# Ledger of designs, part 25: VH-VL binders against ADP-ribosylation factor GTPase-activating protein AGD1 (AGD1)

Target 1, 225 residues: ADP-ribosylation factor GTPase-activating protein AGD1 (AGD1), of Arabidopsis thaliana (Mouse-ear cress) (q9fit8r1to225)
Amino acid sequence: MHFAKLDDSPMFRQQMQSMEESAELLRLRCLRFYKGCRKYTEGLGEGYDADIGFVNALESFGGGHNDPVCVAFGGPVMTKFTIALREIGTYKEVLRSQVEHMLSDRLLQFVNGDVHEVKEARKRFDKATITYDQAREKYLSLRKSTRLDVAATIEEDLHSARTTFEQARFHLVSALSNAESKKRFEFLEAVSGTMDAHLRFFKQGYELLHQMEPFINQVLAYAHQ
Key: E = the ipSAE of ESMFold2; O = the ipSAE of OpenDDE; V2 = 0.75 times the mean of E and O plus 0.25 times the DockQ between their complexes.

## First folded at step 8 (VH-VL; framework fv_recaticimab)

Design r78 (from r75 with light chain S32R; at its last look DockQ between E and O 0.00; V2 from the best seeds 0.00; counts 0 for: pae E 20.5 > 2, placed apart)
Fold by ESMFold2, look of step 8:
Structure r78 (fold): chain C 225 residues (1-225), chain A 122 residues (1-122), chain B 112 residues (1-112)
Amino acid sequence: as target 1 above (225 residues)
Amino acid sequence: QVQLVQSGAEVKKPGASVKVSCKASGYTFTDYYMHWVRQAPGQGLEWMGYINPNSGGTNYHQNFKDRVTMTRDTSISTAYMELSRLRSDDTAVYYCARVPWYYDSSGWFDPWGQGTTVTVSS
Amino acid sequence: DIVMSQSPSSLSASVGDRVTITCKSSQSVLYRYNNKNYLAWYQQKPGKSPKLLIYWASTRESGVPDRFSGSGSGTDFTLTISSLQPEDFATYYCQQYYDYPTFGQGTKLEIK
């Protein structure tokens, strides 16, 4: 969510704290999701390896062009099947890569990048707040009898501490706003892109196997003689 | 000598408006937030809102947001609170109060103005 | 909203007595990032504006007699007057400034 006002106030401080708690809860959920995505993409990679192994075994069973065993099992048509199955395997590797880049990498960037920046900005803000509070306490304690050089130093330190505090405050606001923006839309876009990647994968697989239908029918017709 | 001096007592009819002034002295007026707090007869203290004298930015308690206007004139170090559409339960002493914590809307109040009695009689 | 509850609403005591007034907030007013309690105490005499006694729960304002002290943290706070003087008859308020300011209902201290 975005801030109602940029002025420092009790309500502003509460709004910041609420956004920080929301960002941390989302970080934990993103970390769990990332681990699930990583397991899924590793499974796709293992599945691709298994696909290649299956195709290699089928090719070895079929033998060479002039091998009587190869000819008996419909040799040239079997070659079309093994090529098609190998292509389907490559579609799976593309899907794995797309899920990794579109979702897994984005989740990790949020956890390790964006939320980390919020935490670092909070630390800097806390330090600047303490320094500013100390400078304000010294300024509050000034008396008319205070030496002019001491008073001037206290006032300069106050101005410097205020500048640092305001910079740290706006930096924390910016980090929180960035994390909140990603919460709103970027993950839905990444998940939707992942779903589209799956749609493309299944459509390409279907189209390829659909092209094999005449060859499937040819082999079935031969087997039913 | 940090001091807040408010305008004198007011007697108003229901439906009228009142504008209370608060003149600051002895400190840099624009460096400290100014709040307004009222106290009905025999009652406790009720916070109304604040103004940032540097920017003129305000924040009002929800109970007053549609009837109160807080302003200031930095050239004479004076804050103003105007309450419109007065009713009998607006009878109270109205205080201005400074947050002595440098440029922070959050804080304790020191000093308080002497108070301005506003009486709304029907 | 942070509700401030004072106890007692009224009390009567003699000069020289030790007096204790309590203030309880509906949520903590300790700000974890700077470790400060956002709590102040005021004295108000009849016909006068409130006068600051204590801020940050325990810091006595300049010119406030040593007999006034504040203690407590989080949600529970105490104002103590160690040896009551005739000029101490007044109403006392606690105030939080963790969020928008709210005040306790007041404790009226009457001298016997």
Scores: ipSAE 0.449, ipTM 0.776, lowest interface PAE 2.7, mean pLDDT 88
Fold by OpenDDE, look of step 8:
Structure r78 (fold): chain C 225 residues (1-225), chain A 122 residues (1-122), chain B 112 residues (1-112)
Amino acid sequence: as target 1 above (225 residues)
Amino acid sequence: QVQLVQSGAEVKKPGASVKVSCKASGYTFTDYYMHWVRQAPGQGLEWMGYINPNSGGTNYHQNFKDRVTMTRDTSISTAYMELSRLRSDDTAVYYCARVPWYYDSSGWFDPWGQGTTVTVSS
Amino acid sequence: DIVMSQSPSSLSASVGDRVTITCKSSQSVLYRYNNKNYLAWYQQKPGKSPKLLIYWASTRESGVPDRFSGSGSGTDFTLTISSLQPEDFATYYCQQYYDYPTFGQGTKLEIK
């Protein structure tokens, strides 16, 4: 939604209000989503720790030993498996980092940056509006007997207040437009990037474990004899 | 002491002009507006206009707009009021008065000159 | 022009009396931005220049006796002399300076 004209009309005000409401709604959604993302990345970290714990347990059982007993129940294959799992763990860390950077940080930036700017711009605009209104009223209330130099000062003050008002309005519109533009593309990119990161994670993991398939089959065949 | 001293009484014929002076002392002449008010015998007070001694700007009551001229000489802190095309009903005491107001051209009058009696008679 | 209507036009009173003079303006002389009434009162004795008594409707000029007081706001104003003294017999005028100056028609206070 582009502001066609920066006219202080009722329609313009309504449009700004609508955009501000939309921005606020999006802010709330972003915060909720951010919370979910943080929980998810935290879980990935915990999962990584659990994975390493599992790997260590498996190595202790047979994957890290070359004794005849360990060899007899598939020690060499377990070792390959633990190596693979450790590698997958690194992929999980990459995934966590990607989610944090591509999604969580962007959400936070939107809330603390773009939406915050809108709010600050609104405050400035409101203040400027009051000042402008006061200056205008003072100008309109000039008496016939008011000294010309005093009247001139009041007029200058009005002009200054108007300028400040116009600037504040421009900044608010700019902030709103910026927030609106981010709604359309930035979050889609973030989400799509996150999906791609997940796809890459599972693809890498699959490819790595797929290399073990012959060994798994060999062990399975042996176990069924 | 703030004082306004006006010129002496004048007797004029109809159609003539009169110029009354008002010398200010005891304050900065250009900081205050100088107003002129007249009072016909047994009548009330009638505002004629004012001059800004600093700029020389004037504003006259509509009733006098075409006949009155207010001027000042800042070098001697003196204001002048000239009324032309005199008629009998112009017979009055003419006062200069200082307006001690810094924001408006209008205000309360303090002090007043002693008054100048102008008599218009054939 | 703002028209000032003063009443009464004349008044007879005795020394020691409480005297009240009223003045009404055709429009409000209260300036809303400073909340001040642009009204003054003057005393004029025969053969003398007017003397300022009250400004801002209720502020007494320096040297003016306490028995003189101004009150009112907007369009209705009152000058009160609480206890009339011999020297108070004179003509009194109200004046607005919200716009270009205009005076009431005057109130002549005479001894009864």
Scores: ipSAE 0.384, ipTM 0.746, lowest interface PAE 1.3, mean pLDDT 92
ESMFold2 (binder alone), look of step 8: mean pLDDT 94; pTM 0.950
ESMFold2, look of step 10: ipSAE 0.000; ipTM 0.395
ESMFold2 (binder alone), look of step 10: mean pLDDT 94; pTM 0.949
OpenDDE, look of step 10: ipSAE 0.036; ipTM 0.603

Design r79 (from r75 with heavy chain S105N; at its last look DockQ between E and O 0.01; V2 from the best seeds 0.00; counts 0 for: pae E 12.3 > 2, placed apart)
Fold by OpenDDE, look of step 8:
Structure r79 (fold): chain C 225 residues (1-225), chain A 122 residues (1-122), chain B 112 residues (1-112)
Amino acid sequence: as target 1 above (225 residues)
Amino acid sequence: QVQLVQSGAEVKKPGASVKVSCKASGYTFTDYYMHWVRQAPGQGLEWMGYINPNSGGTNYHQNFKDRVTMTRDTSISTAYMELSRLRSDDTAVYYCARVPWYYDNSGWFDPWGQGTTVTVSS
Amino acid sequence: DIVMSQSPSSLSASVGDRVTITCKSSQSVLYSYNNKNYLAWYQQKPGKSPKLLIYWASTRESGVPDRFSGSGSGTDFTLTISSLQPEDFATYYCQQYYDYPTFGQGTKLEIK
């Protein structure tokens, strides 16, 4: 949180406005990014379905049978391959889930939670400001001839309005500070986590298929005889 | 009648501290901010800082941030300004002034105290 | 900090003269929120505290004679005394309160 000034001055208000504008810009970016993330995770899901379709087709061709014809086609190796592909599919699902949780949900939370809170706090602050202004004007308009009971009521109203104003200001500043703090930490963590999830996905897939390398080489050698 | 009455003249040695008081009357003390401004002999006006008598919150000019302390006693409607580690160039008339605006540091000064002369000499 | 540049530093005039003092701010002191200029003018007589003359750049304080007027907007402001009176010889200061308060260096008005 970095407010150069915390007093309610024109400069302070300008600073708050600037921060609010920045938050709004970030909100828009987050929404666009969220849309991209959603499309990506949907694609991963569709990809998974396609992968399973491929596995089923391959199994139907030769991977699920132990007849001489299937054996001649490399049936045993195909079976190993289909098993591996199914396992990789599970990794893909994990990746999808991780992207959704680590990135998409966080983006949405920022938009619907943190930024939304800023907007609501602004509305409350604006309302409190108007009320405070009105109370102040009434107070300043008091005359010496004003009845004491009337003056007392106006003073009480002023104090009440001021308290509400100060609270609203505090909440707005807090909301802005919170939104700003998330820029540095939450998004970096989300992006880094997403990168790590991808790395893990490809590493696991590689390791699994690497176990098939000897069999692949055998089949290739046979095919080239 | 709104009035600000400050404490009397002070003579201090370099390195000492001075505390000036400003007693407010004729209005609700906590409804207005109290600012402090000084004026060196033959020089212009220099803003030092302000206090919110209601909350006790303060803002100081950067030039005084490490040496000035502003406080208030709401029970007697009095604001205080203490300046420490005095030096010769701190010789000035020190004024308290009310800001008749409800926004922090967003107003003009009215009225002013009568001023307190602080002389720093070896 | 907003720097206030006041001109002239000193001037001599006679009773009955029209006097103009200018003040320039290093940045605009017009607040778009309320469309007000956060500028005040003060009069200070020797040995006395400053006295408020004008606020919001052009609003005259109660009790201030009509011969005093403030004008300007944004960064350029003017205090005008239409017909100088003997009691008007003093030092005048502009002050912005858009940010932390800063004052012009003052204009000393002396008898010619």
Scores: ipSAE 0.024, ipTM 0.540, lowest interface PAE 6.1, mean pLDDT 88
Fold by ESMFold2, look of step 8:
Structure r79 (fold): chain C 225 residues (1-225), chain A 122 residues (1-122), chain B 112 residues (1-112)
Amino acid sequence: as target 1 above (225 residues)
Amino acid sequence: QVQLVQSGAEVKKPGASVKVSCKASGYTFTDYYMHWVRQAPGQGLEWMGYINPNSGGTNYHQNFKDRVTMTRDTSISTAYMELSRLRSDDTAVYYCARVPWYYDNSGWFDPWGQGTTVTVSS
Amino acid sequence: DIVMSQSPSSLSASVGDRVTITCKSSQSVLYSYNNKNYLAWYQQKPGKSPKLLIYWASTRESGVPDRFSGSGSGTDFTLTISSLQPEDFATYYCQQYYDYPTFGQGTKLEIK
């Protein structure tokens, strides 16, 4: 959406109103998405805590010196499994941090900065519009018999009100344009970056476990003897 | 159950400072803006400012800008309001109040804290 | 600041009476985009914190009795208590949240 010219027609005000509605709908979607992201990253953190607990239990199990399971295969293989599981937990923490930075923080920045500025700019525009409308009515009510000092004051007030109105209108248009520009670029980047972060997480996990494949197969082959 | 519990009454001399605490429970503290409102004896309600508990960012009414500091500790879900250079006309009940709109600095207040009476006298 | 003016400043009434309290703002608190009036009403009893009654000018908060109703738009708002009960004797405040929050000076409702 763009503004071809900055006149104050019903069409222009309708265009601005449409952009504001779009920005507010996006704000609501961003807040819902942010809440989902927060729950997701909290889940990753809790999952990391659970990973640590599981690995600690597995290490304790491997410490049974006279247990037939420990005698059946070497301690080094059990240690490799626990190290790998800790590394996967580390990758999960990296993913959590990346989702928070790439998506959660950007969603909040849009709501806090860009959409908030639109609301503030609209309020200032509304106030300036009322003042300008009042000044225009006074000017249009001037008679040729009106005292020169009174007419000069009314004309000065009209000029001041027009200047304030035009500044407020330009600020509102700028805030709307900024919000629209950011949604087209920053959110596409954020969502795509989040998907890439997941790709890297699973690739790292796969590569780690792939390097362990000979040890996994060794243990499985031994267990089936 | 959403609840705001404030610290107890304070008696101060002119020129001193007071720091009122407001502990939140029953909701995610960092998701909702916290405001401070005071009420002098027998008088109406006067808005003092707000804090964004997530970022720590604040906005103060011009009447308090040079004397008020609003802070928070997210680890214990607690907001603070400190008013310095106290005068006798600062005698009032001080309330914390939450805007129940998710991450929005404007709205009605629900709930309110129980209030903290601050008395400033020589 | 948007000035909120309540009237009357005090009112005596009997149980069962219909009571109206008005609130006028110095500027419109209607946001034209969402068509909502940014106005709330509170009840405050002595020694207690304010309690939310009405928001968006006319929407009752959960648990508020049906006898409380809000109306009005733009700059002129009314709180109505249709059949006054003994527990309704309190001070009532309007509050706008279109801009920095401001409150009316209050209306004290006393039993006759």
Scores: ipSAE 0.000, ipTM 0.550, lowest interface PAE 12.3, mean pLDDT 84
ESMFold2 (binder alone), look of step 8: mean pLDDT 94; pTM 0.948

Design r80 (from r75 with heavy chain T28K N54K; at its last look DockQ between E and O 0.47; V2 from the best seeds 0.00; counts 0 for: pae E 10.9 > 2)
Fold by ESMFold2, look of step 10:
Structure r80 (fold): chain C 225 residues (1-225), chain A 122 residues (1-122), chain B 112 residues (1-112)
Amino acid sequence: as target 1 above (225 residues)
Amino acid sequence: QVQLVQSGAEVKKPGASVKVSCKASGYKFTDYYMHWVRQAPGQGLEWMGYINPKSGGTNYHQNFKDRVTMTRDTSISTAYMELSRLRSDDTAVYYCARVPWYYDSSGWFDPWGQGTTVTVSS
Amino acid sequence: DIVMSQSPSSLSASVGDRVTITCKSSQSVLYSYNNKNYLAWYQQKPGKSPKLLIYWASTRESGVPDRFSGSGSGTDFTLTISSLQPEDFATYYCQQYYDYPTFGQGTKLEIK
């Protein structure tokens, strides 16, 4: 949606109303998306907690240096496995944090900030419009016989009301333009950044486990004796 | 009391330009939009465009956009309309007209200027 | 542009007659925000500038006789002269100001 002209007119005001309705519909869609994002990041956090629990159990199974299980596995190799598993957990926590900042925070800012700003700007515009319309009517009713001090007050009130009205109109246009800009580009950026975060998470995990392959093979060969 | 007084009749040849003036009195010139409307002999009214007298910003009907220039001089409360590359079908009475709504580009017109006859003939 | 169509293009009538002139817009000029029809009617006598008769579709301008009345809403509007007088010989125009102004083509009223 793009403003066809910026002059105040009945058609301009209907265009503003149409943009406001579009922004509210998008807010509802963003709220649903935000709830899905929250559920996903909560799952990643729970997965991280489970990772740490698993590693703690594996470390406890290995026991002390005199433990026959630790000696049989070669001690230092088991330590490499537990260190690697903790690092994978760290990568998952980074992913959780990135999704939260790239997507969840941006969705909340749009819902709570940008659309709220549009609503507040509309309220100010409506109030300024009433005051300006009243001041215009009083000015149009001036007669030659009107006292000079009364006419001067009416003219001063009109200029003040005009200034406030144009400021409120500009602020509403700016709020709508900001929300439209975020509709067009910010959400594409947020989703694309989230996919990139997943790509990097899997790359880090693969690289780490690939480095562990010789040690995996070594333990398997020992276990076949 | 509120008056729009336009410049006198003009006779021009095809290809020339004409500049019509419209002097406002009895109100604050910069607070009200000024429009220009023309009327060919025996024909109806044709809107040409408007000017915001405070900023100088203009908006022209597409039929005139390449040939019309609307300006104003706020120091003498005067609006101008210049039409270039005149043709015989530009022969008309040209009116300035004020929208009486405070700083609003749309509205009814009150008052109108007395009109300026522009005749384009070989 | 909002196109304004007037009917008839001309008519002849006698003093005392009731006449009606219609004006139809290509889209609604009723603005729901303020519930007003953005339509005006003008009278133009030969050699003179147009004179405002009616605004907001039905509101008479100061000094306009009661025999002139405007009616209609949305896209369909009428100007009625209830008892024609000799001074009513003129051409009549409707104009919308919902957006950039446009005029009907005019109705020439000839009095016998």
Scores: ipSAE 0.005, ipTM 0.507, lowest interface PAE 10.9, mean pLDDT 85
Fold by OpenDDE, look of step 8:
Parts: structure tokens; C-alpha cells; sequence
Structure r80 (fold): chain C 225 residues (1-225), chain A 122 residues (1-122), chain B 112 residues (1-112)
């Protein structure tokens, strides 16, 4: 939705209000989504820590030792595995960072930046509207008997109020237009980028572990003898 | 005394253009929006658009968007409405009218010009 | 566009009669900000330009006789002539200015 008309009227003002309400609804959705994203990235961090814990445990068991006993139960393969898991951990960290940067930060920017600007612009517009209305009423209340200097001052005040009103209106419209434009492009990019980040994460992990497949098969074959 | 005086009657052929003038007096020309309204014979009133004489900004009804041009000359307090690609159904009395609500594009009309009859005939 | 519908399209009356013309808008023309109805009434005599009678639905323009009154709110409006005079036979139009202006189709008041 965009402003088809920019002329001041009750209908136009209603349209602005409608757009503001839409922006507010989106703000609330963004906040909820942001909370979900934060929880997810925290989970990724915790997962990383758990992964490192597992790697350390596995190294303690046999992956970091070259004694005959460790070798006998697959120590060298375990070492390869721990190295791979550590590398995957780095991929997880990259994923976490990407989600945070591409998605969480953008959501927050929309809420605290774009929508916030709309709200501030609204406040200015409301104030300017009141001032403009008051100035207009004073002007319309002028009598033929009113002193010329007084009338001139009132007229000047009206012109000044109008200018301020028009500027405030322009800023509000601009802020709303900006917020609306971000709805279509920025969020899609953020979500698509996030999906791509996940795909890359799993692809890299798969490729890395796939290199171990011959060793895994070898150990399995030995175990079944 | 506030007055709007329009140009005289016009007779045009289909496909031609007509330009109607509206001279304002008795008030500050740039402080009010000038609207144009037409009325076909025996029909109601149809809003065509308006011009802000101060900025020159215009807004046209969708039905006329591609054929109407509104302009003004502030030096002589005159507004102009040009309608192009005339057709028979454009035959009407064309009015200029001032919006009395100061500095607002939306309002009632007061006063009206005397009207300009435009006849489109083959 | 806001569609304005007048009723009746035409009516005949005699001098001294009470006449009522109605106008309905396709959407409300009441602005909540100032609680005003953005509606005007005009009188048009044959061969003449429309003349403003009422604005803000109920405010009579200066010089308009007291027998003319406007009422209504939201979507339903009425122009009333309390006692019809010979000079009142004309066509009457309602007009909204909540959005870009639109007019009713007109009500022709003829002498009976």
C-alpha cells in the first residue's frame, strides 16, 4: 500500500492512520519474531558449548591418546572425529552470527528505527495540526473592524503554522513510506538469507563428515569380524 | 468583493482542445485552491480537479487525468483549465470555484464562476 | 470515490410547503478529529451557477434565509425548507468534501 494521494483531507489522514496501524501490527510481529530469534541464537550458542564438551569427553576417552589400548578401540578415528566436530562447531558459530546479523538485527532496526520514526513523526504532525487549526480559527474570526496590524500578524501566523504543518505531514508520509518499503524487500532478504545460511551450514557439515565415511566403514567392518 | 470571472463560450470540434480561463478578484489568489467542476446539459455536477495557485500543484480526477491540464498565472490572478481530445460528451458548462477553507484542498465551493459553455460538435 | 445519493430526484411543491431533501453518502463523512460532517448543500437556478447554502452539514452560509436548514450526521443528511418561497424553486445538490469532492445527482424542486 502506498499513498495514491498526498493532499490533505480527512480521507488522506485516515489513510495515514491506517498505515500507521499496519506498521504497529508489524512492529508487534517483529518483536515476537525477534524474541524467537534470540532464543534460537542462544540455543545455538549453548549447543556449541555442549558440542565442545562432548568433543573434550571423547578426547579424554581415547581420541587424544596414542597408547595401544586407545588405538585398539579406534583412537585414531576418534581423533579425526573430534577434529571434524570442532570444525563443525565453527560452522555453527558462523550460523549463529549470520542469524543474528541478517535477521535479528534487522528486526530490531525496524522496530527501534523505522517504526519509531513513524511514531515520532506522528507526534510532530499532531502538534502541528493543532497549531495550524488554531491559527486558522483565529484568522477566520477576524472582523472588518480588526486593526490592520493585528490582522496582518494573524495572517502571518497562519502562514507559518501552515508551513510547519506541511513539513510535518511530509515527514510523516516519508516515514510511513519508508516503513512500508521495508516490508517487502528487507524482510524477504533477511529470511531468504537465513535459509541460505542454514543450507550452507548443513552442507559444510555433511561434506566434512562425509570425508570420514571410509574410516567409519573400516572401523565398522573390523568390529563385525 | 470576491469574484470569479470566466472566459466566454467555446465551440470546438471533436479532437480539438479548449482552454478556459478564470480570473479571480477580491481576495489573495494564492491563498485558496481553485477547483474546476463541469455540468453537462441537464445533468449533475462533476468534479474535474484542482490547482494550488501558490505552488502550481494539481490533482485531477481519474476520469480526466490524461486530458486535463490546470495552470495558473499568479501575476494576473488567473487560473486556466485545458481539456484536450474533446468529444461530444465533453459538452458542458465548466465552472471554476474557490474552496473557502483556507489552505486546504478539501472543502466546499464559494464562490463559483459564472460558468463557461463548451460545445463539442462535428 | 464517495458516492452521494439524493432523494427524491424531483419533487413538486407549493408555496408555503415544508420540503425535505435527503442525501446519503456511501461512507461516513464525519471526521472524528473535529467531529464535523464534511457536507455542503447548494442551490442552482436555471442558467446560473450553484450557490452555497449550507456547509458542515448544518451551518448556514451568510445571507441564506433561516427557512433553509441542514441536518444529519455520518451518512444520512437532510436539507429542509420550512416554508417554500417562490424564489426557492431550483435544483439542489449535496456535496461531500471528506475526500475529493463528489456531488449528489441533484433534486429538482418544481412548482406544483
Amino acid sequence: as target 1 above (225 residues)
Amino acid sequence: QVQLVQSGAEVKKPGASVKVSCKASGYKFTDYYMHWVRQAPGQGLEWMGYINPKSGGTNYHQNFKDRVTMTRDTSISTAYMELSRLRSDDTAVYYCARVPWYYDSSGWFDPWGQGTTVTVSS
Amino acid sequence: DIVMSQSPSSLSASVGDRVTITCKSSQSVLYSYNNKNYLAWYQQKPGKSPKLLIYWASTRESGVPDRFSGSGSGTDFTLTISSLQPEDFATYYCQQYYDYPTFGQGTKLEIK
Scores: ipSAE 0.702, ipTM 0.871, lowest interface PAE 0.7, mean pLDDT 93
ESMFold2, look of step 8: ipSAE 0.000; ipTM 0.466
ESMFold2 (binder alone), look of step 8: mean pLDDT 94; pTM 0.950
ESMFold2 (binder alone), look of step 10: mean pLDDT 94; pTM 0.951
OpenDDE, look of step 10: ipSAE 0.617; ipTM 0.812

